# VH-VL binders against Vacuolar protein sorting-associated protein 28 homolog 1 (VPS28-1): the designs that were tried, part 28

Target 1, 209 residues: Vacuolar protein sorting-associated protein 28 homolog 1 (VPS28-1), of Arabidopsis thaliana (Mouse-ear cress) (o65421)
Amino acid sequence: MEVKLWNDKREREMYENFAELYAIIKATEKLEKAYIRDLISPSEYETECQKLIVHFKTLSASLKDMVPNIERFAETYKMDCSAAVYRLVTSGVPATVEHRAAASASTSSSASVVAECVQNFITSMDSLKLNMVAVDQVYPLLSDLSASLNKLSILPPDFEGKIKMKEWLLRLSKMGASDELTEQQARQLHFDLESSYNSFMAALPNAGN
Below, E stands for the ipSAE of ESMFold2; O stands for the ipSAE of OpenDDE; V2 stands for 0.75 times the mean of E and O plus 0.25 times the DockQ between their complexes.

## First folded at step 15 (VH-VL; framework fv_ontamalimab)

Design i5 (from j1 with heavy chain Y106W; at its last look DockQ between E and O 0.04; V2 from the best seeds 0.00; counts 0 for: pae O 13.2 > 2, placed apart)
Fold by OpenDDE, look of step 15:
Formats: structure tokens, C-alpha cells, sequence
Structure i5 (fold): chain C 209 residues (1-209), chain A 121 residues (1-121), chain B 112 residues (1-112)
């Protein structure tokens, strides 16, 4: 990672945080690759991966104003860590957990994910209605929604809701944290959320409706 | 400082086309949209359309729909407005104006200096 | 289209005296997000328009405090507490709640 000289404590802290974030992403990438290549046991992988995820969540939360988009961060610094980005941002759980969930025929696990999706949809839509239209308010909500949607295996990768959320996240990443959505932007986002919610509900099994 | 600098005055014949440029500086070009507004001599302001500098999405006013094309070059931070099939009532000062956001829209907070387009036989 | 109607269309004011311009919209400019998307612009002679007020009552950066905006729903007012020579120009209200963006006819403010 290229580090610039800093002039004050604030800048120093910023670069230290960036370095830490960089390190977490790189470590996660290596861990993911090791796991895929069977160089580490599933149990060891899960333990280490969980630690990285926890550290990532803590750090990313603190850096939400400066680094609202991890993908953009990775791109900016040419990290080429797609596996890590997926694990940390999209999945949010170790691969072992993800696979167990996918393989599990448990109605409760699926129901919990569905409930999470529903909650994230509602929260996102309600937030907009409450005039919470700042990027630092909207981005984490959409991020959570995107992540939860990706956890649900019954939804195809090309699910419209997934695509829309990703697009919005990308757009928001181009804005400042303190920037606010315009009326039309917020309206469009709400429309996209509602549309995605409807399609999501329609995609659920009848037993889950 | 945030600034929009437009191309120079144009004199065109009816039926011709005109392309006005608007170079942005002092801000991240892709984070804002660009509106185009024109003002006929002695008249009020007329919104022509909007373009997202990031995605290139456009919305045009019905009055100029089919005759106008708005584009944005992110590499040069320049927006363009191409108006075709010019007629006399297209004679106006054309302004580009910044609108925050990748999608439309709110207040136009920064304006170009304007480009005079005269259509005469 | 939302029609924006300004009154008066022209105003001659003695320096130091107050001025008031009305703007009415054909439909409410209040959005469900709680914001009202009404803007005021000033176009000084020979210059492009410049933003004065955004969202009814917020002064844009650099705008003197003698300018104030008020109103709700469909009725809005721009006030200048003490008109100065530099305030001469044409004032426009604009809505941005939906496309197309539409302006008022403009109010020409002159000094007596």
C-alpha cells in the first residue's frame, strides 16, 4: 500500500486505519485461497476467518465516513482481493458457515435469512421516509440489505433486487458521506427498494409467505 | 473553486446543428449531474434536460426531445449539448448548470457563463 | 408540468427598502421526505443565474442575510429586507420535485 506523508495526527490516524484495513483484506484473501486449496482445515479456517470478519466489521464501522465502500477501497489500491471482498462485505460469514447454511434443509435457517431480508428492506424504506437521505445513512442500510439478499440461495445471482442494490451502492460510493440524496434520487431508490421487495416476496416459497 | 466554463458563441443557419461544451473544474465531475437551461432574448429560463456525469443517463424536456443529445466526457470533465435541426426560436443563451448527484435532481448551484447561439438565415 | 407563477413580474424599490416576491406552484412541492423543493435564483444583468435560496428557506453559500425565503406547499415568498443596488436583476423561483424542472416567469427588480 502506498502511504503518503501526513501533516497532523488526523492524517496519521487515517493512514494507519487504511493500512489496517488493507492488511485485513489481504489476510482474508490469503486465508480464502488457503482454504480453497485445502491448505488449512475447515475448523481452523472458520476460526481465523471469524476473527478477521469481526475485526473488519469493527474497523469498517469506524471508517464509514472515510471508506464507505470497501470495493472502491480495494480498487483504489489495486488489491485484487475479490475473494476477501466477497467474504467480508457480501457474505459476512466464513465459507464453512455459508456452505452449511446452504446445505441445511432447515426451515428455521432459511426463515431467519428471509426475516433478515425483510427487516433490511423495511428499514431501508422507512429510513428514506424519515428523510434519512445522507450517504452515510443510506449506504450501510443498502449494504446490509445486499448482503442479506446474497445469503438467500433461493435468489439467483441475477435477481433484480441484488443488481439494483449493487448499482446503488456503487453510485453512493461516488458521493461524500455527508452528501444527501435529492428528492428524485430518494424517490427512485425507494421505488427500487419497493420493487425489489415485491419481487423478493414473490420469489419466496409459499410456505414462507 | 467550482467552475463551469462553456464554449464560445455560435452562429448557425436553420437546419444546422450546434454543440456546446461545458468544462467543469474544482469538484469531482462524476458526483454531480449537469443541467442545461436556455434563455431566449428577453425571456425567462427554460430547462432543456439533465445528464448524469457518472452514468450518462439523460432526461430531456419534451420540447427538445428528439433534437437534443447530452453527453459527458469524464476524462475531460466536460459536458456537451448537441442541438440539431436548429430553428430561429432556438436562438438563446444556453447555460450548463451543476446539479448534485448521479441521478436527478435538486438545486442548480453552479452555472456556466452561458453560450449565445444565434440561428439566422 | 408544474406551473410556477410569480408576482409581481416587476418591482421598483427604493434602496434600503424591503422587497417581497411571491411564487405559487400549481401543485405542492412538499415531498414525502419532508423537504420542499423550491429554489430561488437571481440573474443579474449580463450574468448567469445564481442560486440564492434552496428548499424554501436555506440561504446558499455567500448569500447575504438580507435575503430570506419562506412558504409551504404551494405558496412561497422571497424577501429582501433592505434592497441594495447589487440586488438588481431578475429573480426566478424553480421547482425540482419532478421533471421537467420549471421556473417562474421571473420578477425584475429595479432600483428607483
Amino acid sequence: as target 1 above (209 residues)
Amino acid sequence: QVQLVQSGAEVKKPGASVKVSCKASGYTFTTYGINWVRQAPGQGLEWMGWISAYEGYTDYAQKVQGRVTMTADTSTSTAYMDLRSLRSDDTAVYYCARDRGFLPYWGMDVWGQGTTVTVSS
Amino acid sequence: DIVMTQTPLSLSVTPGQPASISCKSSQSLLHSDGKTYLYWYLQKPGQPPQLLIYEVSNRFSGVPDRFSGSGSGTDFTLKISRVEAEDVGIYYCMQSIKLPLTFGQGTKVEIK
Scores: ipSAE 0.000, ipTM 0.518, lowest interface PAE 13.2, mean pLDDT 88
Fold by ESMFold2, look of step 15:
Structure i5 (fold): chain C 209 residues (1-209), chain A 121 residues (1-121), chain B 112 residues (1-112)
Amino acid sequence: as target 1 above (209 residues)
Amino acid sequence: QVQLVQSGAEVKKPGASVKVSCKASGYTFTTYGINWVRQAPGQGLEWMGWISAYEGYTDYAQKVQGRVTMTADTSTSTAYMDLRSLRSDDTAVYYCARDRGFLPYWGMDVWGQGTTVTVSS
Amino acid sequence: DIVMTQTPLSLSVTPGQPASISCKSSQSLLHSDGKTYLYWYLQKPGQPPQLLIYEVSNRFSGVPDRFSGSGSGTDFTLKISRVEAEDVGIYYCMQSIKLPLTFGQGTKVEIK
């Protein structure tokens, strides 16, 4: 049988993803424990936790076929990492963000949608920084982002982010799952995400800051 | 074509050991787990354990814990099951089987042809 | 360990007629991820087992659509809508919700 070059690169990335999944769960558990013990500031915690969540989300999307359940992964390897599993799988946001969202829960459901949008923007942008540019890695991220933006009714239908993400989703849908964005495409997507994120933040009510 | 090819039949005395090999081909060996399942004559299937070919992590059935070692050689894409202190009720056909996923929970989609191990005095 | 109990243990079927095999588990096979980890295998005479159905009802690649699986929780069924000569062998259910993986006793299907 013959193997195309993209198959080799994809397979190497899958190996790296397996190793990083284990490492991310362990690192997140350590970070959660450090935060509870006041060994790290809330600001430092939030920054590092966000990086881990971004890595986890992209990685778990890539591994859905082989590791569709992270809890069973942790059980199998006897990882005593319940805080990490809660953070990464159940919550999906840093504890500091979760606490802020809970504090605002008495006002409206829009606060949770805003947090979802912010998380999806950051996950998408940081995924590109990690050179995760295969269609099957990028498409789910942009799909989640687009869906969350559509839930937020305060955004106009012609909001830059909605338009740009729908255009990207269309482009990606015409590509093969294992195809990769070119360097030029990845730069443009990163720019579009950053521009859309800035516009999103500017479109939020001032009280949300 | 995904295949698992096992080593040949073995006849052993009680107290001896046996090492069965399982050579994988047609797929990336390190991205899937290998289960070992045995079948005594006229009996059903009994899971013995599994190994993650990537990390070498193993989990064994309690019945064989302490007597079995499962290993994987990534350079030859070959998994091994070493069963020690053999007794007559270890007489069985031993199968290796690839799991459909990274972990041993998604279904054994490809099986080796089986290795008959006979333990008799 | 989760005990898997199959009934019947033996089944003789006229070609072209339906067959039904029951499998009951001693514990729920439903995981918190919403999936149910119940599998069906066929061991044809002189062959290793082969996967038929994964996660209760999903046919594995190349399995004819006359095979269907159903059930939930602890009670599962494999149906063959029209038994053919190539379907003879021993059918096993298996759970993978917990280690050790455990199989039913097997159901031998023969043609009358």
Scores: ipSAE 0.012, ipTM 0.531, lowest interface PAE 9.0, mean pLDDT 84
ESMFold2 (binder alone), look of step 15: mean pLDDT 93; pTM 0.956

## First folded at step 16 (VH-VL; framework fv_ontamalimab)

Design g1 (from i4 with heavy chain E55Q; at its last look DockQ between E and O 0.41; V2 from the best seeds 0.00; counts 0 for: pae E 3.2 > 2)
Fold by ESMFold2, look of step 16:
Structure g1 (fold): chain C 209 residues (1-209), chain A 121 residues (1-121), chain B 112 residues (1-112)
Amino acid sequence: as target 1 above (209 residues)
Amino acid sequence: QVQLVQSGAEVKKPGASVKVSCKASGYTFTRYGINWVRQAPGQGLEWMGWISAYQGYTDYAQKVQGRVTMTADTSTSTAYMDLRSLRSDDTAVYYCARDRGFLPYYGMDVWGQGTTVTVSS
Amino acid sequence: DIVMTQTPLSLSVTPGQPASISCKSSQSLLHSDGKTYLYWYLQKPGQPPQLLIYEVSNRFSGVPDRFSGSGSGTDFTLKISRVEAEDVGIYYCMQSIKLPLTFGQGTKVEIK
């Protein structure tokens, strides 16, 4: 009985994830069009786009074996979603963030580093939503995030994200590789990541230009 | 053993239609795409289209667009190709072939035995 | 549509001798994912086609090592190091970089 339910649940989950992938790509295209047409504020756009990007990365990872190339998926299904594919696959960040990063790059060569930081934040938060709470799953994600934050010269050395991620890395380094974060630790890490991400976004220069 | 078994030969008049079946066995039917390829007598291979058995999405070659319908029945693990308004140049052997992947890009690793369709007055 | 051109269209070979078939595409078959979407099939007399080589140079399961594929971009080659009686048939190249999938015209390999 338990084996039958587990197999049915796994099959249903993959079915649902596939349908959600299609829906996320369509929703992102609609959101991108609304932003270009001034039908949504930049703030509302950025919030919704961020949610779609995080959800997309989760589903894309879950479906990697079946759909290894999202561009070919979109082309095959004739989705006519070029803005969404660019946003979700190529850019990985909302248009508002991308424009701020481009302005920063003209001042310094930091655009690629900003994109790396955003991708690492989203991947880390996304992995926690997938209940990937084992030390050997979490430690590399936070290590990558910490390294990318250290590359950005526009962030002060006492930036919240740098401090918090170092503290978590130290904590994890004292645990066994197969140990898991408790529910309370996972909740706290999620809060720390989200707070650090918001502070990171607020610290990007040229936002007011 | 992964296998595709097609329906038998058909003789049709111009203007009629034909429905070829392709029954899959030995694998999870919805995980792999099905291509349809035809071969006129003494000629090469011509791709006709593809169907996703999971969702029923299709992509058809331009030459047959509007005259072909591909379907899949997951309860019987059977794909179908309906070709309408038959012409004499539709005389060919019709093959179904499984793609190695879900999308139609990874090579056709299992082929049906072929179904001969003859269109003559 | 991507045009696939095979040469020669017919090849008569003495048993045990090598054979080589060229396939040229009208566009590059290299995708941004780093893969080259080029395939070879053999259709023996009275049989459906069978997959020989996938993604330029990878032999499919059960294919003898006397078959090898090579090439890049738009130019590809299938080689048979020593042709045997069971290798008789028509060889096709195929691309899957774009839909519609397209095949070469075929190369008929016969024994002298």
Scores: ipSAE 0.301, ipTM 0.689, lowest interface PAE 3.2, mean pLDDT 87
Fold by OpenDDE, look of step 16:
Structure g1 (fold): chain C 209 residues (1-209), chain A 121 residues (1-121), chain B 112 residues (1-112)
Amino acid sequence: as target 1 above (209 residues)
Amino acid sequence: QVQLVQSGAEVKKPGASVKVSCKASGYTFTRYGINWVRQAPGQGLEWMGWISAYQGYTDYAQKVQGRVTMTADTSTSTAYMDLRSLRSDDTAVYYCARDRGFLPYYGMDVWGQGTTVTVSS
Amino acid sequence: DIVMTQTPLSLSVTPGQPASISCKSSQSLLHSDGKTYLYWYLQKPGQPPQLLIYEVSNRFSGVPDRFSGSGSGTDFTLKISRVEAEDVGIYYCMQSIKLPLTFGQGTKVEIK
């Protein structure tokens, strides 16, 4: 896919993300096929699939105005990536996670929520790395993350990550939608996300994998 | 003021080619696709094809497949439709129309004034 | 290709009276995203088409409230509550659920 040169940095970034979205869908399709053919181990698949899903969420969010529907996107460009579309849009989790969830109802809900939390953490962090620092960009991501964390019963109410996300959401709610985080604010948020993520991962029992 | 301005009327012989231009203004050219629709005298509307102004990706109607080429010049915000091997039934008013979205599914909200192409021996 | 069939093909209306145009598609225009990809256009004499309704029932910017769209699946209707002289022209329905885009035959609306 050809990438055009743009006068506006923001527009350039948007269109670059468009190309990346295309690539992610193709990569996911290939990965799904490889997994089905036992060309990759379940653990490797899950790791790579999770990365792609997170990337997809970040990019799809940034392209929501241009690409409101991923299926229509795939149709337009005749991508023939039905497995990828299902994985990224419908399922939202690796096939291995789906299978585990189906095996145990109680464990499945927790596993899917954990995956959701991981995705939302990484999506939020990656968005900041992509300089998506407008309040109307950041707020939804943190809101989703906060909601995901609250779904996980193994995390106490005073979990550091929950507290930090709530504080940030409160701060952002006092700002205008078009306002942008300062460089310092963005760095602090990224730090808080990263620390929360690490704490989150440490709190997870190994039995879930 | 979003606007599409097309080139002037054309008179061609059978077998010749015609190239119609569509100059866009008032919006970011690459953010929206361009459709081409033609209308024979006294007839309805016929979709000819679509082009992404960003990538240049095209999709043509089967009826004109092989004879039509759509292009977009981002430097001038101009879309072009080239139709080859003209025949009498190609006589029509040709319209360019902006898609409401980046993809070709969201309707056409801005239309050019039309270009009359007459094919006669 | 999806066939779009309009009825009637011509309509003569007294000013101030209502008008109704039907459009039927050969297959459902409902997409998995929950949207129905049906559009209405008006082509006034000597002018290019202009968008009236998008996605079945949404009036495009600047379109008077006397215009309304309804329907689902394969059956759609455009209604004009009070026809005015400026409403004269040919109305087209269009589907965009899949390519190629296809139009109805058009309905010519005239004033009595």
Scores: ipSAE 0.572, ipTM 0.831, lowest interface PAE 1.0, mean pLDDT 92
ESMFold2 (binder alone), look of step 16: mean pLDDT 95; pTM 0.964

Design g2 (from i4 with heavy chain Y57W; at its last look DockQ between E and O 0.03; V2 from the best seeds 0.00; counts 0 for: pae O 8.4 > 2, placed apart)
Fold by ESMFold2, look of step 16:
Structure g2 (fold): chain C 209 residues (1-209), chain A 121 residues (1-121), chain B 112 residues (1-112)
Amino acid sequence: as target 1 above (209 residues)
Amino acid sequence: QVQLVQSGAEVKKPGASVKVSCKASGYTFTRYGINWVRQAPGQGLEWMGWISAYEGWTDYAQKVQGRVTMTADTSTSTAYMDLRSLRSDDTAVYYCARDRGFLPYYGMDVWGQGTTVTVSS
Amino acid sequence: DIVMTQTPLSLSVTPGQPASISCKSSQSLLHSDGKTYLYWYLQKPGQPPQLLIYEVSNRFSGVPDRFSGSGSGTDFTLKISRVEAEDVGIYYCMQSIKLPLTFGQGTKVEIK
C-alpha cells in the first residue's frame, strides 16, 4: 500500500536518472568536441560544462549503488565518450578552469575558489530541482557552499549569501536528519540560492559581459 | 529469497532454434545484469553474453554473435536466450546467472538450475 | 580475449589435507578503479556453479574461512586449508576486467 507508493516513486526516479546519466555523458562529449574545434566560445563552454558537471555529480550519487564506476558504464554501453569521462570523472572541472589553474601554478588561484563556489551553488540549486529535500541531503550541500564562500576574500563578511546560508544551516540543524523541507521551504531555499548566486556573479571582476 | 528458475530440457535437430527462459524472483529484476553461460558435456564454462534488464542492451560472445538474441521482459521478471541455426556443438547445459551488479563485472552470485539442450540428427 | 590458465587440471586429495589451485591470466586484471576483477567458482557434482571468492580475496556469503584467495596482476591462487568431502567438484577462476568474460579450464578436486 503506502510503502509500495514510495518504492514506486523512487524506482521511477531511478530509471529517469539512468536515461539522464547517459544523456549527460553524451552531451558533455559533444560540448568537449565543440570546444576543441573552436565552435563555441570559452565563456559559453565553461557555463554549460559547469552545469553538466554538477548535474552529473547529483545523478551519479543517486545511482552509485547500481553504477559505482562511470567509466565501466560508458565502456559497457560502447559510448565512445573518452573526453566526457575525463571531464566528468577524472578532472571534475571545465577545461578552461583546468587551463587557468595550470597557468597560475604558484598559488591556489582565485579562479579555483570561484569555480568551487559556482559548483556548490549549482549543485545546491539543481539538487532541489531533483527533489533532494531531506535534511541529511541538503545540510551537507549548504555547508559546502558556505565553506567555499568563506574562502573567497573578495566577498564582504556580510555578503548576502553567507548570511542566508548560515540562517538555513541553523534552521536545518534544529530538524531531524530524516525530516524533509516542505514544498514552501524548498521553494524559498531555491529562491535564496538563486538570489545569492546572482549577487555572487555580480561581485566577480568581469561579471557584466 | 533470490532465485532464478529456468525452462526445461530441449531436444532439437540441427538448424532449429531454441529459446530458454530464466524467471527471476526475490529481488528487483532491473537492478542486476543477467549473464548466459553454457557448458558442453564434460567441458568447462563458456560465457555467451549478457543483457541489461533495464533497457535491453546486450553484449554477445563472438562465437555466437549473429545466432543469439537475449531479451528481458520486466513485466514478468524473465530473461530469455534465443539461439538459432543450432549445430551439434551447441549441445550443452545453458545457465542464466545474475551479476552482483548492474554491469557484468562483479561476479555471478545467483545461478539458475541449468537447461539441457541436446542437438542431434 | 583474455586467456585464463589453471594448474593443476585435477587434484586428488586426502581428506583434511590442504589444496592449492593456480590461475594465471594473459593480461593484468587490475582496473583503473583500483579493483582486480578475478573470481572463483565451485561447481559441485550435478549442481550449477556457485560463487566462492570475489575480487581476488573476498569470501562470498556463507563460504567457510578454510577457503582463501590471493594474488595480483596476472597470478592468482585459491587455497583450501583443509579439504572436506563437500569441497569435491570443479573449481573455475574467471576474469571480468574485459568482455567477453572468460573462465579457466577448471580444476577437478576429488577425494582420494
Scores: ipSAE 0.332, ipTM 0.733, lowest interface PAE 3.3, mean pLDDT 87
Fold by OpenDDE, look of step 16:
Structure g2 (fold): chain C 209 residues (1-209), chain A 121 residues (1-121), chain B 112 residues (1-112)
Amino acid sequence: as target 1 above (209 residues)
Amino acid sequence: QVQLVQSGAEVKKPGASVKVSCKASGYTFTRYGINWVRQAPGQGLEWMGWISAYEGWTDYAQKVQGRVTMTADTSTSTAYMDLRSLRSDDTAVYYCARDRGFLPYYGMDVWGQGTTVTVSS
Amino acid sequence: DIVMTQTPLSLSVTPGQPASISCKSSQSLLHSDGKTYLYWYLQKPGQPPQLLIYEVSNRFSGVPDRFSGSGSGTDFTLKISRVEAEDVGIYYCMQSIKLPLTFGQGTKVEIK
């Protein structure tokens, strides 16, 4: 990244944040490449990828006003990090998590992907109804849901349901595995799931709603 | 510039309630959480709670649980802290502080100027 | 709750001399995500606290390089290589690995 001079504290902060963002994207690209080439174990990959994703989400959240589009940022700086951009922006979860949800090559069938999304929504909502509110219970379900939503090309990257799921995953990642959502938290999550589900169904062609 | 501007000083009697406001500007309000931290005279910092400006999700310190309500008005980019059943040991400077992220885990990078609340008979 | 213990509680330093503040947590602040959620704040007289260091060793924007943070697990240190008059105030460590967020008692730094 080009080193620039800054005139004040604000500019300095901006450049520092940009450098950090640049570094995260580059690191993620390297990690993705390493994983694809089997240079790192799935377990190690997942651990490191999760770290980068969390870091990215934290930083990107703080830079939303300055860097509203990460893809544009990557283009501007000619980073050539498409894998990282996908992982950090589109997927939001490690490839290993994504692949667990996508066991079948059914990505070619729109109908199968839709069914998968529906199933994951229902499973997630039902889990909450059953008071399965521990982080280690909720996180995998939301992860699967997030991944399945990302398989459906008809949904834009900024689909509200995708955003909400990613944010919840980040939130849960900061909690202990044995921690439980409060009633309020569970209620909010259920609301977000339901809202996302409704939006999802509305976005489907000939959904019959 | 990013700023948090709090409401003015309050003087209350025991048993009363106080509501402190914290107006945010210079950033997307819903992208960051707001913490509330108080400081009794000559004492250290005490975390009171946190609110997500996006969802209204709150977490309160046990010490003030049941007496505190934090809210956020996205239309005005203003966070509120309502503390009820005031007692003398609630006398403190109350700060709102932005979390570096939308969760209460990333530290507080922007602080309000503080609101002095005095509880006296 | 995680207890944060600072030492010393007060420190008088000659300008230009180094200062060191210790912060110990009752449990590890290392998260499974690989980050250590320890923060340092400075509260100058009559002002709100301001962020100095985040995640053990990262200087916040605008913070002079004379400030440095180090440590791991449960033991952390804030160092000022050359104390200046503007560094006077109360320093607080804070953990955010889990709620409630908790602060150290504070260390008052004064100039001799």
Scores: ipSAE 0.015, ipTM 0.537, lowest interface PAE 8.4, mean pLDDT 88
ESMFold2 (binder alone), look of step 16: mean pLDDT 95; pTM 0.964

